# VH-VL binders against Large ribosomal subunit protein uL10m (mRpL10), part 43

Target 1, 224 residues: Large ribosomal subunit protein uL10m (mRpL10), of Drosophila melanogaster (Fruit fly) (q9vpl3)
Amino acid sequence: RGKINIQRPKAPHYERARVVAVTQPKYPELPKAKSCFKTRAERTQQQQENPYNEIIAREVRNWLDHSRLVAFFHLSSITADDIFRVRVQLHKQNLHLKSYGSKIIEQAVKNTRYEAIVPLFHSNHCIVFSPDPEKTAALLRIVRRVPQMVLLGGIVEETMLSRNQLVAYAQMPGLHAVQAQLVQTLSQAPGHLIQQLQAHQNSFVQVLDVHAKNQMNEETPKST

## First folded at step 15 (VH-VL)

Design hd3 (from gh17 with heavy chain T30D)
Fold by ESMFold2, last read:
Order: C-alpha cells, then structure tokens, then sequence
Structure hd3 (fold): chain C 224 residues (1-224), chain A 119 residues (1-119), chain B 111 residues (1-111)
C-alpha cells in the first residue's frame, strides 16, 4: 500500500565529491605557464630528469665521434637574435653550434678519453662541431668578433688542444700543402728531408707540450 | 721575428691634429688585431681599443670612444691612432700591441710614441 | 665597477721570492677568465711575462710563475734579481664587454 510518495533522491556523497573537486584549487604539474617562469637551474634539473637524457647524451657522443674539429667556448649573456646570427654564420661554413647541459656532457663522455673536458661545462658554454678541421680558421675569425664567446680550447683530429694551440693550428698550412711539401722533400737530397721532418716535428712537439701541461694542470688539485 | 715599429715622438700644441703609426712585420699583419695602449706620465696602462686590419673592425674602450680614431692600411701593414684636436691631457706614451681577440694577451708591443701637448 | 686591484708597491732582497697579487670580481678574475702579466722597465715597452693565468712565453725565465685562486691572480718571482726591478701589470677581459682592463700596476723594488 502504503502512503510513501516517490521523491527524487539526492546522491550526497557523489555530488559533494563533485562539488568539492570543482571548487578546490588544482595543483597540476603540467601547466605550460610554470615552465615559462623556471630559472636556468630548474631547467637544467628538468633536462636531467627527462627520460630522453641518454638519447641526448648519445647525440653528443655521435657529434664527438664524427667531428674532426670540436671547439669549446664560455658563453656569457647574449640575445637570441645575436646567437642566431652567429649560428647562421657558422652553419654556412659547416660549423655546428650546440649547447648541452653539463650533466648530459658528463654522461656523453663517461669512460672516454674526453672526460677531461667536463670541467669546461661547469659554467655557461657552447660547443662548435664540424667534420672539417680545415674550417678552424673560419671558425676562429667568426667567433673572435663575438664578445660573449671566449675560446677555451678544442679537439682536432682526436687531439685535445689548448686555445693557443687551436689558434696556432688554424695558422698552419693546409693538409694538402703539408703533404705536397713532404712528397717534394722525399724527391730531394737526404739532408733536406731531415730538415723538413724536424721542422714539422718541432712545431707539433711545441703544441703538444702546451696541451700536456694544460691537461696536467686541470687534473692536479692545487693546495698549499 | 714579430716586430711592431712606431712613429717617432711628437711635440704638439693644443688644438692641433696628430696621426701616429704602428708598422708590423714578421707575421701576416691582417691575421691579428692591433691594440693601442695609453700610459700617462707616471701612470698605469690603459687599453684604448683595437682594430682588425683585415676589414677594419674597430672597437674602443668607453673612456676613449669619440676621443680618438683607430684605423689601418693592411696593404702597408700599418695601423694608426689619430686625434682631430689634441688636449694637454693627451700627453702620454702610446703603445701599439698585437692581440688575437679580447681575451688573448698583448703578446708583442711597439717601442712606444711619446706625445707631448703643451702650449 | 670593473677594476683589477694590485698593491702599489712590493719589495724584496736578491734571492727572495715575492708575490704580486691582482684581485677583481668573479666576472673579472673568475675561473673562466684568462689573466696576463706584463713587466715594464722604466722608459721601456711592457713585455708579456705570463699569459692564460700560468703559461710562460718562450724566452721568459722560469723564475716567473703565475697562478689564480678564487678572484685573485698572482705573479710569483723566485730568486729575485736586480733586473726584476720594474712595474708589473695584470690584465683580463670580462666576457661580453668589448674592452680589456689593466690593473693599476705594482712597482717592484729590489733592495
């Protein structure tokens, strides 16, 4: 029977949870606005936590393995327009300007002969890669006009060079000229051959001595 | 073998113009910058500015911008420092020196040009 | 604000070692800055003695050495000789500027 009227039921717990969810502040970790205001340190930290850090490190290893010329620079504050202009100038010469986080560089060179370069990346930096070591002179002429870039050193033909060694390398005759001189010398008297080889050997020894001294200084802790 | 030879000492009166020179030899002149350094009597060294002789790229220290003109003629391996109107305070020794870029040393220096400006 | 501070004078006796300091800000003499040292005898042009903080050009006595720690670069002369009596200047470049800064100079007197 009965006298009970049918009424519209209310769903208090479901509706309360829905109302509370609508009115409560959300704390999503994905709004793009938060990313836009992050500091350089926070961006560096996020890069290191990115699941693609090893992929980026592999790209750095590939550049290092396939570049016969690598140059390292300290980079101070520079406008996006200015660095873009420099990048375009370098690209026209098959010179590739890149910048990577220090943790990524550390991962890329771990267990390689290039681990000694890691201290160069403790501050703001950029790297120029090229397959063409003959482009060293072009590189240096472009970047010495960029006040925000200070040459730190480089790698040429898998040999680490100080910044002074890199400048000296850029001023040497091209590989073809050295090869031609050597062939021509082999066709001449034995004394001339020895003089030619000694001259080139002495030049390389001087460059290598400065390089070895700098490597020892970078690896030896200084104390009193 | 690198040598920078500067023009001789100058005695001038206020208001006169002057152009002193620095000739480089023993290296490819247009491969390096030439910098100019001032030293007032009894005072220290002041970097004035540079020129890249290859294309005349020129920059000045803020203290000297608009006060002097730096120029070069790479065909004769020579750089210049010029005043349009000398002042008594311009009395100083002026050196030229070779430099690769801003962060590299001044590795070879000229002998200096003494400029004396007095009435 | 950019200045390199050197003591006005320093003195030592023949045979002693002396050190001349060059102090700036971290942007002038920090880990990424290259400091050079120049020797100037009275009436003569300066001569490069140390470059890139600690390197010695060919022909410069090994009695001269350079170092850098914190914001201070140092030129050390061991076995002091009478010919070392001269003015000494440091220099550096602050990345991003377009000019080089010299220190005020230090007069070394050999007693």
Amino acid sequence: as target 1 above (224 residues)
Amino acid sequence: QVELVQSGAEVKKPGESLKISCKGSGYSFDEYWIGWVRQAPGKGLEWMGIIDPSDSYTRYSPSFQGQVTISADKSISTAYLQWSSLKASDTAMYYCARQWDYSFPLDYWGQGTLVTVSS
Amino acid sequence: DIALTQPASVSGSPGQSITISCTGTSSDVGSHNYVSWYQQHPGKAPKLMIYDNSNRPSGVSNRFSGSKSGNTASLTISGLQAEDEADYYCSSYNSGSTWVVFGGGTKLTVL
Scores: ipSAE 0.784, ipTM 0.902, lowest interface PAE 0.9, mean pLDDT 79
Fold by OpenDDE, fold request of step 19:
Structure hd3 (fold): chain C 224 residues (1-224), chain A 119 residues (1-119), chain B 111 residues (1-111)
Amino acid sequence: as target 1 above (224 residues)
Amino acid sequence: QVELVQSGAEVKKPGESLKISCKGSGYSFDEYWIGWVRQAPGKGLEWMGIIDPSDSYTRYSPSFQGQVTISADKSISTAYLQWSSLKASDTAMYYCARQWDYSFPLDYWGQGTLVTVSS
Amino acid sequence: DIALTQPASVSGSPGQSITISCTGTSSDVGSHNYVSWYQQHPGKAPKLMIYDNSNRPSGVSNRFSGSKSGNTASLTISGLQAEDEADYYCSSYNSGSTWVVFGGGTKLTVL
C-alpha cells in the first residue's frame, strides 16, 4: 500500500481533474472592500451635504434661543443606564439633557452670538437646557454627582459664564431676594441720614445750652 | 475667611483604630465637598477620596477603597477620616481640603494631621 | 496607577524663568479636563497656585502662570525668587477613572 505522499499529491486522473475543475466553487472575488475608512475629507464632505444635519443644527439653535439656562459638559465614558438615570433626574426639574456632534454644534452656532462656545466641543459633550435660570443650583447639584460629567461653562440670561462663574451664580441669592435686600437697604438710607442730621442738631442745641448756662452764671452778680 | 482646621498629631500602634477630624469654617460647609489627601514621608500627594457633607455622599480612590472610611457631620461642619485597624504603612501626613466637585481644585487646605504608626 | 508625570527636579537662578511640565493622558490632562498646580513648602500644607489650567487665586503672585496644550500642562515661574523654592504638584481629574490624580511632584531649587 504505497505511502500517500501528502507533500506532493499525485495529479488526479484527467477525467477527475476535469470534474474537479468544473466543480470548483468560483468564489466571487471579494469586492475590493472600499476601505470603510472614508478619508477625513470624504467624511467632512458628507457631513456638510447632509440635510439631516441642517435640521439638527436648527434644532440646536432653537434650544439655544429659547433657553435661559444652558450648561455645557464634557462627557466621559458613561453607561447608557447611568446617562438615562441622569436624564430622568434632570427631566424631573424641567432640565433637558441633549447630546450633539461637534460638527453639528459648529454648524448651528456659526455666525451667531453663540459662536464662542465652539472651542468647548472638541470631544464628547452634552448640553443641558432649561427655560428657568433659577434651576441652576438644582442642575449643579445633580451633575456634581455624575463623575463622568465635567462642567465646562454655561449661558445664563444670554450671558456666557465660565464654570466658576456658573457656580458663583448658583450660590447667589435669587433676583427677588437681591431686590428685596436692595429695597431694604434703600429704605434704611433715609433713616440714617435723618439720624445723622438730627445728631448734629442735637449737638448744636447742647452746645448752645451750655453756652447759655455759662452766660447766666456770669451774669449772676456776686452779691457783695 | 475660609479655614479648615484638622485634629492634632496621632501616635498609634498597629491594629489600633483612629479617627481624625477636619473642621471647616468661613463658608457654607454643606455647599462644598471635602477631599482627603495622603502624603507619606518624603513622598507625593495621593488623593484618597471625597465626601459631600450635605448627605454624606462618598467616593474613594481605588487604592483607599475599603482601607479607610470618610464621614462627615454637617451640624458641626466637620469631616472625618477613620481607620479600623492601622498599619505601619499608614504612617503619613493627612490633609483635608475643600473641593466643590471632582473636577474643581482643592482650593483650601487644612494644616495636616501627622499619623505615626509604630510598633 | 494612573499618575501624572512631572520632572523630579528643576533648578534656576534668581530672576530667571523656569517651567515645570505635567504630562498626562487624554482622560486627565487632555481633552477638557482642568489642571491645577500646588506649591508645598517643607513642613507646610499644599497651596493652590493655579486652577483651571491658567487661573490664579487671589493672593498668588503674577509671577506664576499656567498653560495647557494637548496632554501637557505647564507651570511657569518668572522672576524666580528664593521663596519659590518648594515642591510643586500638578493635579487633574481623570474623567475616565473618575478620581483625582496628582503628579509625582517637582522639587524646585533656587541657586
Scores: ipSAE 0.869, ipTM 0.943, lowest interface PAE 0.5, mean pLDDT 87
Fold by OpenDDE, fold request of step 19:
Structure hd3 (fold): chain C 224 residues (1-224), chain A 119 residues (1-119), chain B 111 residues (1-111)
Amino acid sequence: as target 1 above (224 residues)
Amino acid sequence: QVELVQSGAEVKKPGESLKISCKGSGYSFDEYWIGWVRQAPGKGLEWMGIIDPSDSYTRYSPSFQGQVTISADKSISTAYLQWSSLKASDTAMYYCARQWDYSFPLDYWGQGTLVTVSS
Amino acid sequence: DIALTQPASVSGSPGQSITISCTGTSSDVGSHNYVSWYQQHPGKAPKLMIYDNSNRPSGVSNRFSGSKSGNTASLTISGLQAEDEADYYCSSYNSGSTWVVFGGGTKLTVL
């Protein structure tokens, strides 16, 4: 009884071969899910980019949380040298110019009070941070001279301001100046009131005197 | 109230020099910039340039670069537009307008100065 | 020359609403750039009607409204009145070229 060669099974009879060929299920090629062919390199890059983005997002959040002045700018095509010059000028005023990608900003402000700023970051943008809201005027003075920077708005003392409001804020006198003006105004108020009161009294007395004089003149009989 | 008052109409010949003025009042003159706009007869508005009166920082539109000179005297709250040599093509209405920055609107306008250059 | 595109003329009857379009590029009207609208009556200086796309200065009628979508800004005048007959100009700062640009102007006629 011939050893069944398990390694080379005898070809089935012609009729059986035909039946097997016809009955072999044509399995559709499994749709190559695009997700399975992401090259190890792309996956690794995505995995490496993710932790980095998280770190940068935390940095952005930290800047936002510790800044009392934040200004947002659209940034058009600017040379590296020009932006460096601007950065230096701003830095001299303790203003910090930063640029972040839109995705990073979105991640940074997600589920925070700053989420409303996301729509501002659809194009190239830069942000200026400062711990001192009194530097708003200085900031605007510098950036006005940079044609490639367009002011979009800002945050001052946790309040979102439009670009016009930010300009208005910069034009306001400092808190101390306003207080001084208020004190001066209040100090002048009593003096003015006294003067007005005295003026009316004096006027009244004058009218009475004139009336008295007129009565005296009428009582003087024309001694014919 | 913010107001810009421009100098009167000018009639000149080709080759002559001209300097027109724009005086601002009702605001801090050095806090805002002054832009100049040309309007040729029957034509649209053309932005010419802008000046920061605080330090006389000036920028021009390319079409007007080298053709005109913009200057300012902040001590008298006045901006100037001048030509060294007028051309017939310079015949136009010229407006000065207040502008805080490049990207901000021209919010207050002068009444305009008509410059006529005819041979 | 970099210019914003406006229709040459628009007309409407009293009480109607009309819209004037202003088309630019991504470096002027598009993105986060700001569009202004000016009204100019014959022989008069231009007057600011709309700034920052949709804001009205003090003293400007609420019949005037501005909007922006993509690279196109629009000025809408509702309840058209005879006094609205004027030339209208859109303007924007072109951040790419770094100068202010105007549209060609639109003559509005009230019929």
Scores: ipSAE 0.875, ipTM 0.946, lowest interface PAE 0.5, mean pLDDT 88
Fold by OpenDDE, fold request of step 19:
Structure hd3 (fold): chain C 224 residues (1-224), chain A 119 residues (1-119), chain B 111 residues (1-111)
Amino acid sequence: as target 1 above (224 residues)
Amino acid sequence: QVELVQSGAEVKKPGESLKISCKGSGYSFDEYWIGWVRQAPGKGLEWMGIIDPSDSYTRYSPSFQGQVTISADKSISTAYLQWSSLKASDTAMYYCARQWDYSFPLDYWGQGTLVTVSS
Amino acid sequence: DIALTQPASVSGSPGQSITISCTGTSSDVGSHNYVSWYQQHPGKAPKLMIYDNSNRPSGVSNRFSGSKSGNTASLTISGLQAEDEADYYCSSYNSGSTWVVFGGGTKLTVL
């Protein structure tokens, strides 16, 4: 009984080969696995047609429309635990930390007053929302201690602010304090104006007096 | 006007301890952080670390972690940089600078403190 | 060591425009990071010249301008003057490593 060479099986007899060839199940060619590498364009198009993305985009819009304070951050590699800690701290101040995909943001703000924020979302980012613009200082105090969060800018009372402007805003006294200061300043303005006007008048009179004195001295003939 | 004034030049021997100071004025000292920057002779700038004077929160660059201690006393608007044991390689100019946070610029600088460590 | 890359030296004649480049990574000079430029004269403390890529602090000449594209930031000095001769350093916060990085510095010589 010839040792069946398992490594090089003898070709089957012609008749058997025919039967095997005919009985071999023709498996439909597995659709060439569309290369998992969907082109950026295909990914973008598919994301636009996803009903789920629309829902999330609406959510983002809703947050933007109902927030009087919005801050944008670049988010570097951060652990889930660290993010959680930050979220908790923010939440205690009624600040809401959210993260969305760039495409979602683009979709959400397209043809809106917020469209200008799109360039801020080229990388990983997070957004903090608040209904209270007075929480800006509290927000910044918390997030500046998070090395993985980089402040990019924000929106306060529907006004877009740079990161520097946002910091400046946070350093300003509260609205009521500013109003009080304004009232005080306005109340003093008439008095200051009067003083300034009087000062100018007095200076003018002094100059005239000096001039008059000089003229008188020139007219006094040196009585030799 | 915002100003940072540093302590004077120091000449020390290896193994000695040193603490240099940086006093801020012209702004709310506790609202901004203080960064420290080293510049070895003829070399570039090296960020050492930063401190929040409000609660003494401190962070170091890895190269300086454990090598120096940054501290602050907000009551006198002063930040400190200290060594427990100086090395010859610590010879450098040291600058303090105001910085709002990690990602903000060093907008105001001290005049620098020259530290010379020689046997 | 994570460092920003600058040319060691740049030279120009009075009145010319020169550019100093600063090249980093996506974690430092990258699209969402901010680059600052500092001028340092011999024996003096550094001075902030540009912040947030292109902003000038008060008191800085409009001859200094900053820009950023990709992972490269640029400082341009127009109308070069003798007083501009100094060392220039770029800086950025590296959000990946979580510390501030400086470039190696560029010596500007006015010929």
Scores: ipSAE 0.874, ipTM 0.947, lowest interface PAE 0.5, mean pLDDT 87

Design hd3 (from gh17 with heavy chain T30D)
Fold by ESMFold2, fold request of step 17:
Parts: C-alpha cells; sequence; structure tokens
Structure hd3 (fold): chain C 224 residues (1-224), chain A 119 residues (1-119), chain B 111 residues (1-111)
C-alpha cells in the first residue's frame, strides 16, 4: 500500500559510459570520461541547483552593486531573538543584515574584483549592506555591542577597507578618500592577501591620523 | 598624544572599599572603550571587563562579575574600577587600556595601579 | 581562565631569531580570530607589539613579526637584542564565549 521502491542504479557498463561521453560536449575541467552516467548525474544535479542558486547569487550581486557600504562579520552562536533584535536595530538605520552560503557568494562575485572576499565566508558569517556610507558609524556603534559579531572588514564606495580602516573611516571620513585611492591601485588578491593589505593600510591610516592631529596642533595657539 | 594615567598605589586592609581611576587624554574619550586588566604578583594578564564611557555600557569577564564595579565619568575623561569589600586575593597590579571593541587590541595602556591588601 | 597556551620560557642568543607560540582551539585561534601580542618589561605596563595577527604598530621595530597558522599564532623576533628580554603575552577574542583571553605569558631570556 503505497510503498515506494527505492531504485538503486546499477553501475553502467564501462563502454556505454565512454560512448555517451564522446557524444556530449566536454568542459576543460572535466576528468577523462570514465562514467558518463556519473558525469551526467553531476551535471543534472548542478542544473537543478543552478537556477535557485543563481537567483540568490543575483540577489547578492544586486546588493553589492547598489550598496555603498558593505561590512563583513564572523557570527558566533546567537539566539534567534538576539539576532532578530540586531536585525531590527540595523534596519531602522537603513542597514540590512543578510547571510548567504559561501558557494552563493562565490557565484555572485565570480569574474569580478570582489573575488578576494570569498575566503571570508568559509566560516559562519553575516553581511550588512546599505546604500548610505554615512551610516558606517551607526553600524559600528550597534555591532560593537553584539559580542557574537566580529568585524572582518568592509567595502565603502566600492573600495575594500580593512576592519581598522573601516573604524577610521567612521571616525574621520575625509582621510578615507586617500586610503581608498591607495587600495584601488593595489592588485586584486585572495583572502590571505586581504589581511596583508589590511596590515599595510592600518599602518598608513595611523600615519594619516597623526598628521591630522598635527594639523590641529599647528592651528592651535600656544599660550603659557 | 594618547595617554592613560592611573591613580597611585594603594595599601588597604581586607573589608575596605577602594576606587581607582584611569584618566584618558589625547583622543576623544567616549569614542573608545576602556578595558581593565589584572596582573596578580608573579602572574599573567587577565582581562576583567570593559566600559563604553559614552553611555556606561559595561561587560565583565565571568571571573570578575560581581567582584568589581567598572564605571566612567566622560565629562572628566575618567574610568574607574571599584571594590566594595577588598580581599587579600585582590592584591595585584591593575591596568586600564583603550580598546575599540572586544576583538580589537588593547592599543594604549595606563602605567598601572598597585593595590596591596594586607592587615 | 587562561585559554591560550604559551611556553613558560624561551631563550636565544643575541642576533638569533626566536619564535614564541600561542596555541588555542579553533574558537580562540582560528581563521576568524585576531591575535595580538604584548611585551612587558619588569615593572612596566604591557606594550602592543603585533595586532590582527601580523600587523606592526608604528614605532615597533621591524624585527618583530607575527603570523598565524592553523590554531597557533607566532611572534618572531629577529636579530635578538638584550632589550628584548621581557614577558610576552598573546591575546584573542572568543566570540563564542564572549570575552577576551590572554595566554599565560612567555619569559624571553637573552643569553
Amino acid sequence: as target 1 above (224 residues)
Amino acid sequence: QVELVQSGAEVKKPGESLKISCKGSGYSFDEYWIGWVRQAPGKGLEWMGIIDPSDSYTRYSPSFQGQVTISADKSISTAYLQWSSLKASDTAMYYCARQWDYSFPLDYWGQGTLVTVSS
Amino acid sequence: DIALTQPASVSGSPGQSITISCTGTSSDVGSHNYVSWYQQHPGKAPKLMIYDNSNRPSGVSNRFSGSKSGNTASLTISGLQAEDEADYYCSSYNSGSTWVVFGGGTKLTVL
């Protein structure tokens, strides 16, 4: 009554698999045709997932293209109530908290300058998007109160910034324009190179901060 | 430029109260947190907790919850660490340090305040 | 509680390179953790030497470098000098437990 037979496919004969592989278009990365049925099954599985994954990847691309502020966070275990409260607080500031799988992020940034961000998403994470880069300070003020969220870095006005640069941008936005130009002249890099760029840019930001304070001191009258 | 100056050494008896201070200068005091770090004689560093001086948001390490009170007065750029009843085990060096948030470094440190609790 | 493991002591001769390790779990010293290193001379406050795993603050000698591999962070001091003799502490933030942790400290002796 209603019992569903589970059909387990038998391994096809090797010669049939090779014949099918000859008649199919081959991709450069495909292995030598051994079992075309497995290759077909893998392609069919990919095809079934591609439309759904591609729709979500387009959503991520749309957020990236229309957000002048993007911030990346590692997210540790947090209650549904707590993350919902954070999402609501952020939403009130036009800051949109999202989470996507690393495979979706990879699809979204494939063949773009943003490919270097993919390694950031190998762990549990969340992303905040906003069209308003002036909301960077508000973002950081809200998130620094959330112990489960760790700032990894961000993108401001299409320029990748380290987490230290993002904090500096929130404090002194005028100095960030110089840093953004420096970042734009650097080569696109994998995630480990992003950390090296963050290190170099942190040193440069600190030098600029000292120069800005020196300018204030030069304008301040001395009296004593 | 950025400086954190702490109050002087204290010698106290068990059961007495104590409030030590940390005054910041050379930066906007309420833009950064102040963290407190304990170092028992001959021992390592222990993070005690933080305060955001802008609104007095505080958080303590579990080992120090209920053991001390962290407070701040942003109008005078000063953070405080306070005991209502000192114990001999509170004998230690206490440092304040500046921190952006939990995951950022303690980038500037005060000189330390030695607290000695003995009869 | 100390969640990060450092050797109690290390030693080296002037001019050599020395490495101090800081080992934790994947939650303490993993891909998403930012490790800092502090130097403390006797009777003085700690000083930040390395932050965000490998960044060197301005004013810190380029003989100091940091790295992280697997669940171990490392502080390397090249061209060892007598003034490098001090205690060294690593620190990290465990966002799962939600507080900052320090290593137990390493006494560096310059022979």
Scores: ipSAE 0.778, ipTM 0.904, lowest interface PAE 1.0, mean pLDDT 80
Fold by OpenDDE, fold request of step 17:
Structure hd3 (fold): chain C 224 residues (1-224), chain A 119 residues (1-119), chain B 111 residues (1-111)
Amino acid sequence: as target 1 above (224 residues)
Amino acid sequence: QVELVQSGAEVKKPGESLKISCKGSGYSFDEYWIGWVRQAPGKGLEWMGIIDPSDSYTRYSPSFQGQVTISADKSISTAYLQWSSLKASDTAMYYCARQWDYSFPLDYWGQGTLVTVSS
Amino acid sequence: DIALTQPASVSGSPGQSITISCTGTSSDVGSHNYVSWYQQHPGKAPKLMIYDNSNRPSGVSNRFSGSKSGNTASLTISGLQAEDEADYYCSSYNSGSTWVVFGGGTKLTVL
């Protein structure tokens, strides 16, 4: 009696195959997981001066104040499932992925040392927080493989870094000393960093202005 | 200094297989990705795909998905581009380039490998 | 095929300033994606000239500058020199499609 090859099961008889095909529960196509990230428009509509926004803004500030590593990402269309997977991976490394509306961010960082990050949040963005700056390399390793996430920059030890600087930081041998030296060097060359950051900010602002203009143009009802 | 050195020019016939190489030096090979770019004669640059040599994570442009295979051997700091069956339309210059991730620039380029496929 | 749009050719006289445009979509140039510019001389590999919209790598002349506004990126070459005659390509990551895109290239002729 021939050993049932469990590894290559013989194709079932045609009739059985038909029955199996018909009896396979057609799981309703899970509604294409609406990108968990509400469109900017959906987010803006909800941002009425809701006491809730203030609470969230406080939360954001708390994250910023207690994080030694903050990374900013542009987030393109990503499925809820994919973002969840990324979140889980990051969480395993004590990295916290959050997404907030631009207005909430603005409110949160208004009149704070973090106000310079506001221009980064004109589109769909997410933020990763960590209390441990040594996790920068781990963070980058994970997010590099998420095509929908584009690194924009970050804050390490209260120092704002460009995306390139953040990569460079991650490549430095874990010596707190080297990191400190980098921060010192960066602090001493405020002009060039500011210029580079400003260049990116200006670019972002310009992109936002164009988007805002385009949205305004789309909202002008063609008076037929 | 960062350098990418590619294998020499290849002349092949349609239907033949080919594997070209790109060797990186002057940096930690497993910390950066390697992208491949095609340039047909007299045409522009086309991004083909990318590989993370650290674990051979690979992604392709849709136009090249299933048409080529990108691989890497981190032990010798080498990336590969391979065809199972060449076509005349595969005639082009092929460049490898260092790229940190998808959104980062191709900052260092190989010298290119000319592949000629002619009957 | 998602492609960035560049003029086919641009020309200028020595000492002049020229600008090459690169127009994309909201998923590439028009987003927070970064634009890069490459110079390619005949028979040579491309060389990175501008990255992250406006940054110059070490060794690249300060005559080269990049900018981005909306869905359009621009490469400006000031004080045009004979050696600048080359093909120029813009590039951007398309986060929507999840691949890198190149412009069609611009041939710069120095008269």
Scores: ipSAE 0.870, ipTM 0.943, lowest interface PAE 0.5, mean pLDDT 86
Fold by OpenDDE, last read:
Structure hd3 (fold): chain C 224 residues (1-224), chain A 119 residues (1-119), chain B 111 residues (1-111)
Amino acid sequence: as target 1 above (224 residues)
Amino acid sequence: QVELVQSGAEVKKPGESLKISCKGSGYSFDEYWIGWVRQAPGKGLEWMGIIDPSDSYTRYSPSFQGQVTISADKSISTAYLQWSSLKASDTAMYYCARQWDYSFPLDYWGQGTLVTVSS
Amino acid sequence: DIALTQPASVSGSPGQSITISCTGTSSDVGSHNYVSWYQQHPGKAPKLMIYDNSNRPSGVSNRFSGSKSGNTASLTISGLQAEDEADYYCSSYNSGSTWVVFGGGTKLTVL
């Protein structure tokens, strides 16, 4: 009985092969998880005025209204795996990465205070939302290492910032740190003022002392 | 004031190893990246690669991948460019420059290091 | 090789305005990518003159201006001076290839 080569099984007889081929269960291809990041072409096709677009537009508006930090990025061709990794990293910092069609964004911000952001969305883009403006530095640290993401600008505390301004903002000490510094500065101000006031008085006293010493030396009669 | 100071000119033979340096000052060295740019004699600028000194994260242009090694020592605010085996074609001016990320400009440049490789 | 295209040379007389063009693709100069311009005098390191298409760093003369339209960026130098004679390079990040690209450089001669 010839050793069944389990590494190179002999091709089954033609008839058996045919039956096996026909009886092979066609497993439905697992629905390719629609990458949340639709290609530009896919985004352009969905432009029919769908009640669904209004719902999504409301969602976008809700994110904008409840976020104290919003950052806008150009997104080049990126794999689903790579974007997922970025999303996970951001999520750990309570940062929410979203992608919407340009038309949806336009609809969402029409006649709102956010209308000025529309020109940023002429290409593939993504948005990061956060309720905490102190996370700006953390956000930038993460996205800097994503070559496919290009920072365009952002909104911090309802103020539109350029990409350079956003970087500058991230480099600033936190509000609490600034407050602490302010308190320290204010606490030192009276002391410094007193020192300055005393410095002039001390200088004056020193001059008087020198003058007094000189007068005493002149009054010492040379005993002949 | 932000300043990048590079090591002096080098004259080497083919096959020799070389390591040149770029020292940054006047800013937080670990907050910005350092890019390297090559300029062959009479030629244009070529971006070689970039390093994040904070953890030595490094990326190279395809043309320079495997040809050079970029490294950094954040403790002394210094970035390095090194060759294991120099070629005559490596003769060029090499610049380091500060760059916040890939898409930001090279805003401050070193004075350049001339590397001459001759037999 | 992904490269930005610049004219090899441009010339002008003192007091004139000249423009240097930089042409790329949708993955570099085009779309929402940012273009920078560098000036290089002979034997000197490059100097950043324009960043983010049209912004001037501190200390750069207001005679230098940048613009971008489509896949073409432009550097304009107004009131040309002898000191402006130099090589000029445009640069952009190519988000598709994920590296920085430079133009071939333009030699500006002041006649």
Scores: ipSAE 0.870, ipTM 0.945, lowest interface PAE 0.5, mean pLDDT 87
Fold by ESMFold2, last read:
Structure hd3 (fold): chain C 224 residues (1-224), chain A 119 residues (1-119), chain B 111 residues (1-111)
Amino acid sequence: as target 1 above (224 residues)
Amino acid sequence: QVELVQSGAEVKKPGESLKISCKGSGYSFDEYWIGWVRQAPGKGLEWMGIIDPSDSYTRYSPSFQGQVTISADKSISTAYLQWSSLKASDTAMYYCARQWDYSFPLDYWGQGTLVTVSS
Amino acid sequence: DIALTQPASVSGSPGQSITISCTGTSSDVGSHNYVSWYQQHPGKAPKLMIYDNSNRPSGVSNRFSGSKSGNTASLTISGLQAEDEADYYCSSYNSGSTWVVFGGGTKLTVL
């Protein structure tokens, strides 16, 4: 993609509007006169915050708005085959591996409570999004075997969590596990019901407390 | 609460085989890796490798690749370190420790197993 | 070659504050690497004292603190006590390597 020439047919808007790759290509150098003009225009757009960055920033905001689980990783050098295998494995669990430039992340979270995540993107990184916070355990089991990905932290149910808090969250019984334990308790003698309901109530309270405590305990890369 | 208990001290001769153990309790054994750490007499700590007991995913430090075998039996919450042919230079204290992944700490340690290999 | 450098020994008197350094490359101890510190008394297993550069496990005295600046991690022990006499090791993970590296260790002597 590039500037639109009125004398040439446009690419289909549907495909272009959905493909982020059109913001990446660096075109071959043009004839000297065009090259000088285009170089100046490129500098101007960088200075004025490239409009394509705003489109990508809106995509990031959309992911953040629709993801109940977000995890941040430092990413070291990795082969295309290895990262592809990781992406496929994650995708099978409805976990979506993405990477964005730090300026785009900064623009996407500007004036939101998530501005604290911006320092995480000064180095090479990747992000995993998912609508399902119960996939946190699956995420961590997959990624812990990827030597090039180092967990930095995450966001669960709009609460920022440190990497240690995210691991603790993943180890808590899920809602379905709590419900299964409750059903077993109701099927047993009355004398055990109070003790087991109190254990399930404590587990449910612990999940709520993780969300509440992480809301009050802001995480930054500096304080890691 | 979390506890790692290792097998007792061993005195062996060069060329003999050996398998030492590390039994975990107080947590779900297959939720964490078990790492092995060597300490030669009067020397520092050396990370040898890890195993994920859930599926036997295993990795070794370059210094120990091909020198030892790490294994686990999650049904009895036990990890193992084994040699097919001991050398005198294998004389050391061997620790097991719990670890979430490579970048996380070794948060709980076994008491150590002293292995002495002498003619 | 990846190595974490610690001083071979440090010493201090009871009540003093001392600092043990752990220096590596930006790949070992850089801004996105997590450093842990372990205390080992003679004849005993190591014990985790600091993780993730500056966090203390439950039950570790607040006299122990950790920090990291540039490619150097530091363990600081305030109000030095006789029981602090031990060997101290740092550790780090070089992302992508598949192994953990320990520093050579520092013997702390309480005079």
Scores: ipSAE 0.785, ipTM 0.904, lowest interface PAE 0.9, mean pLDDT 79

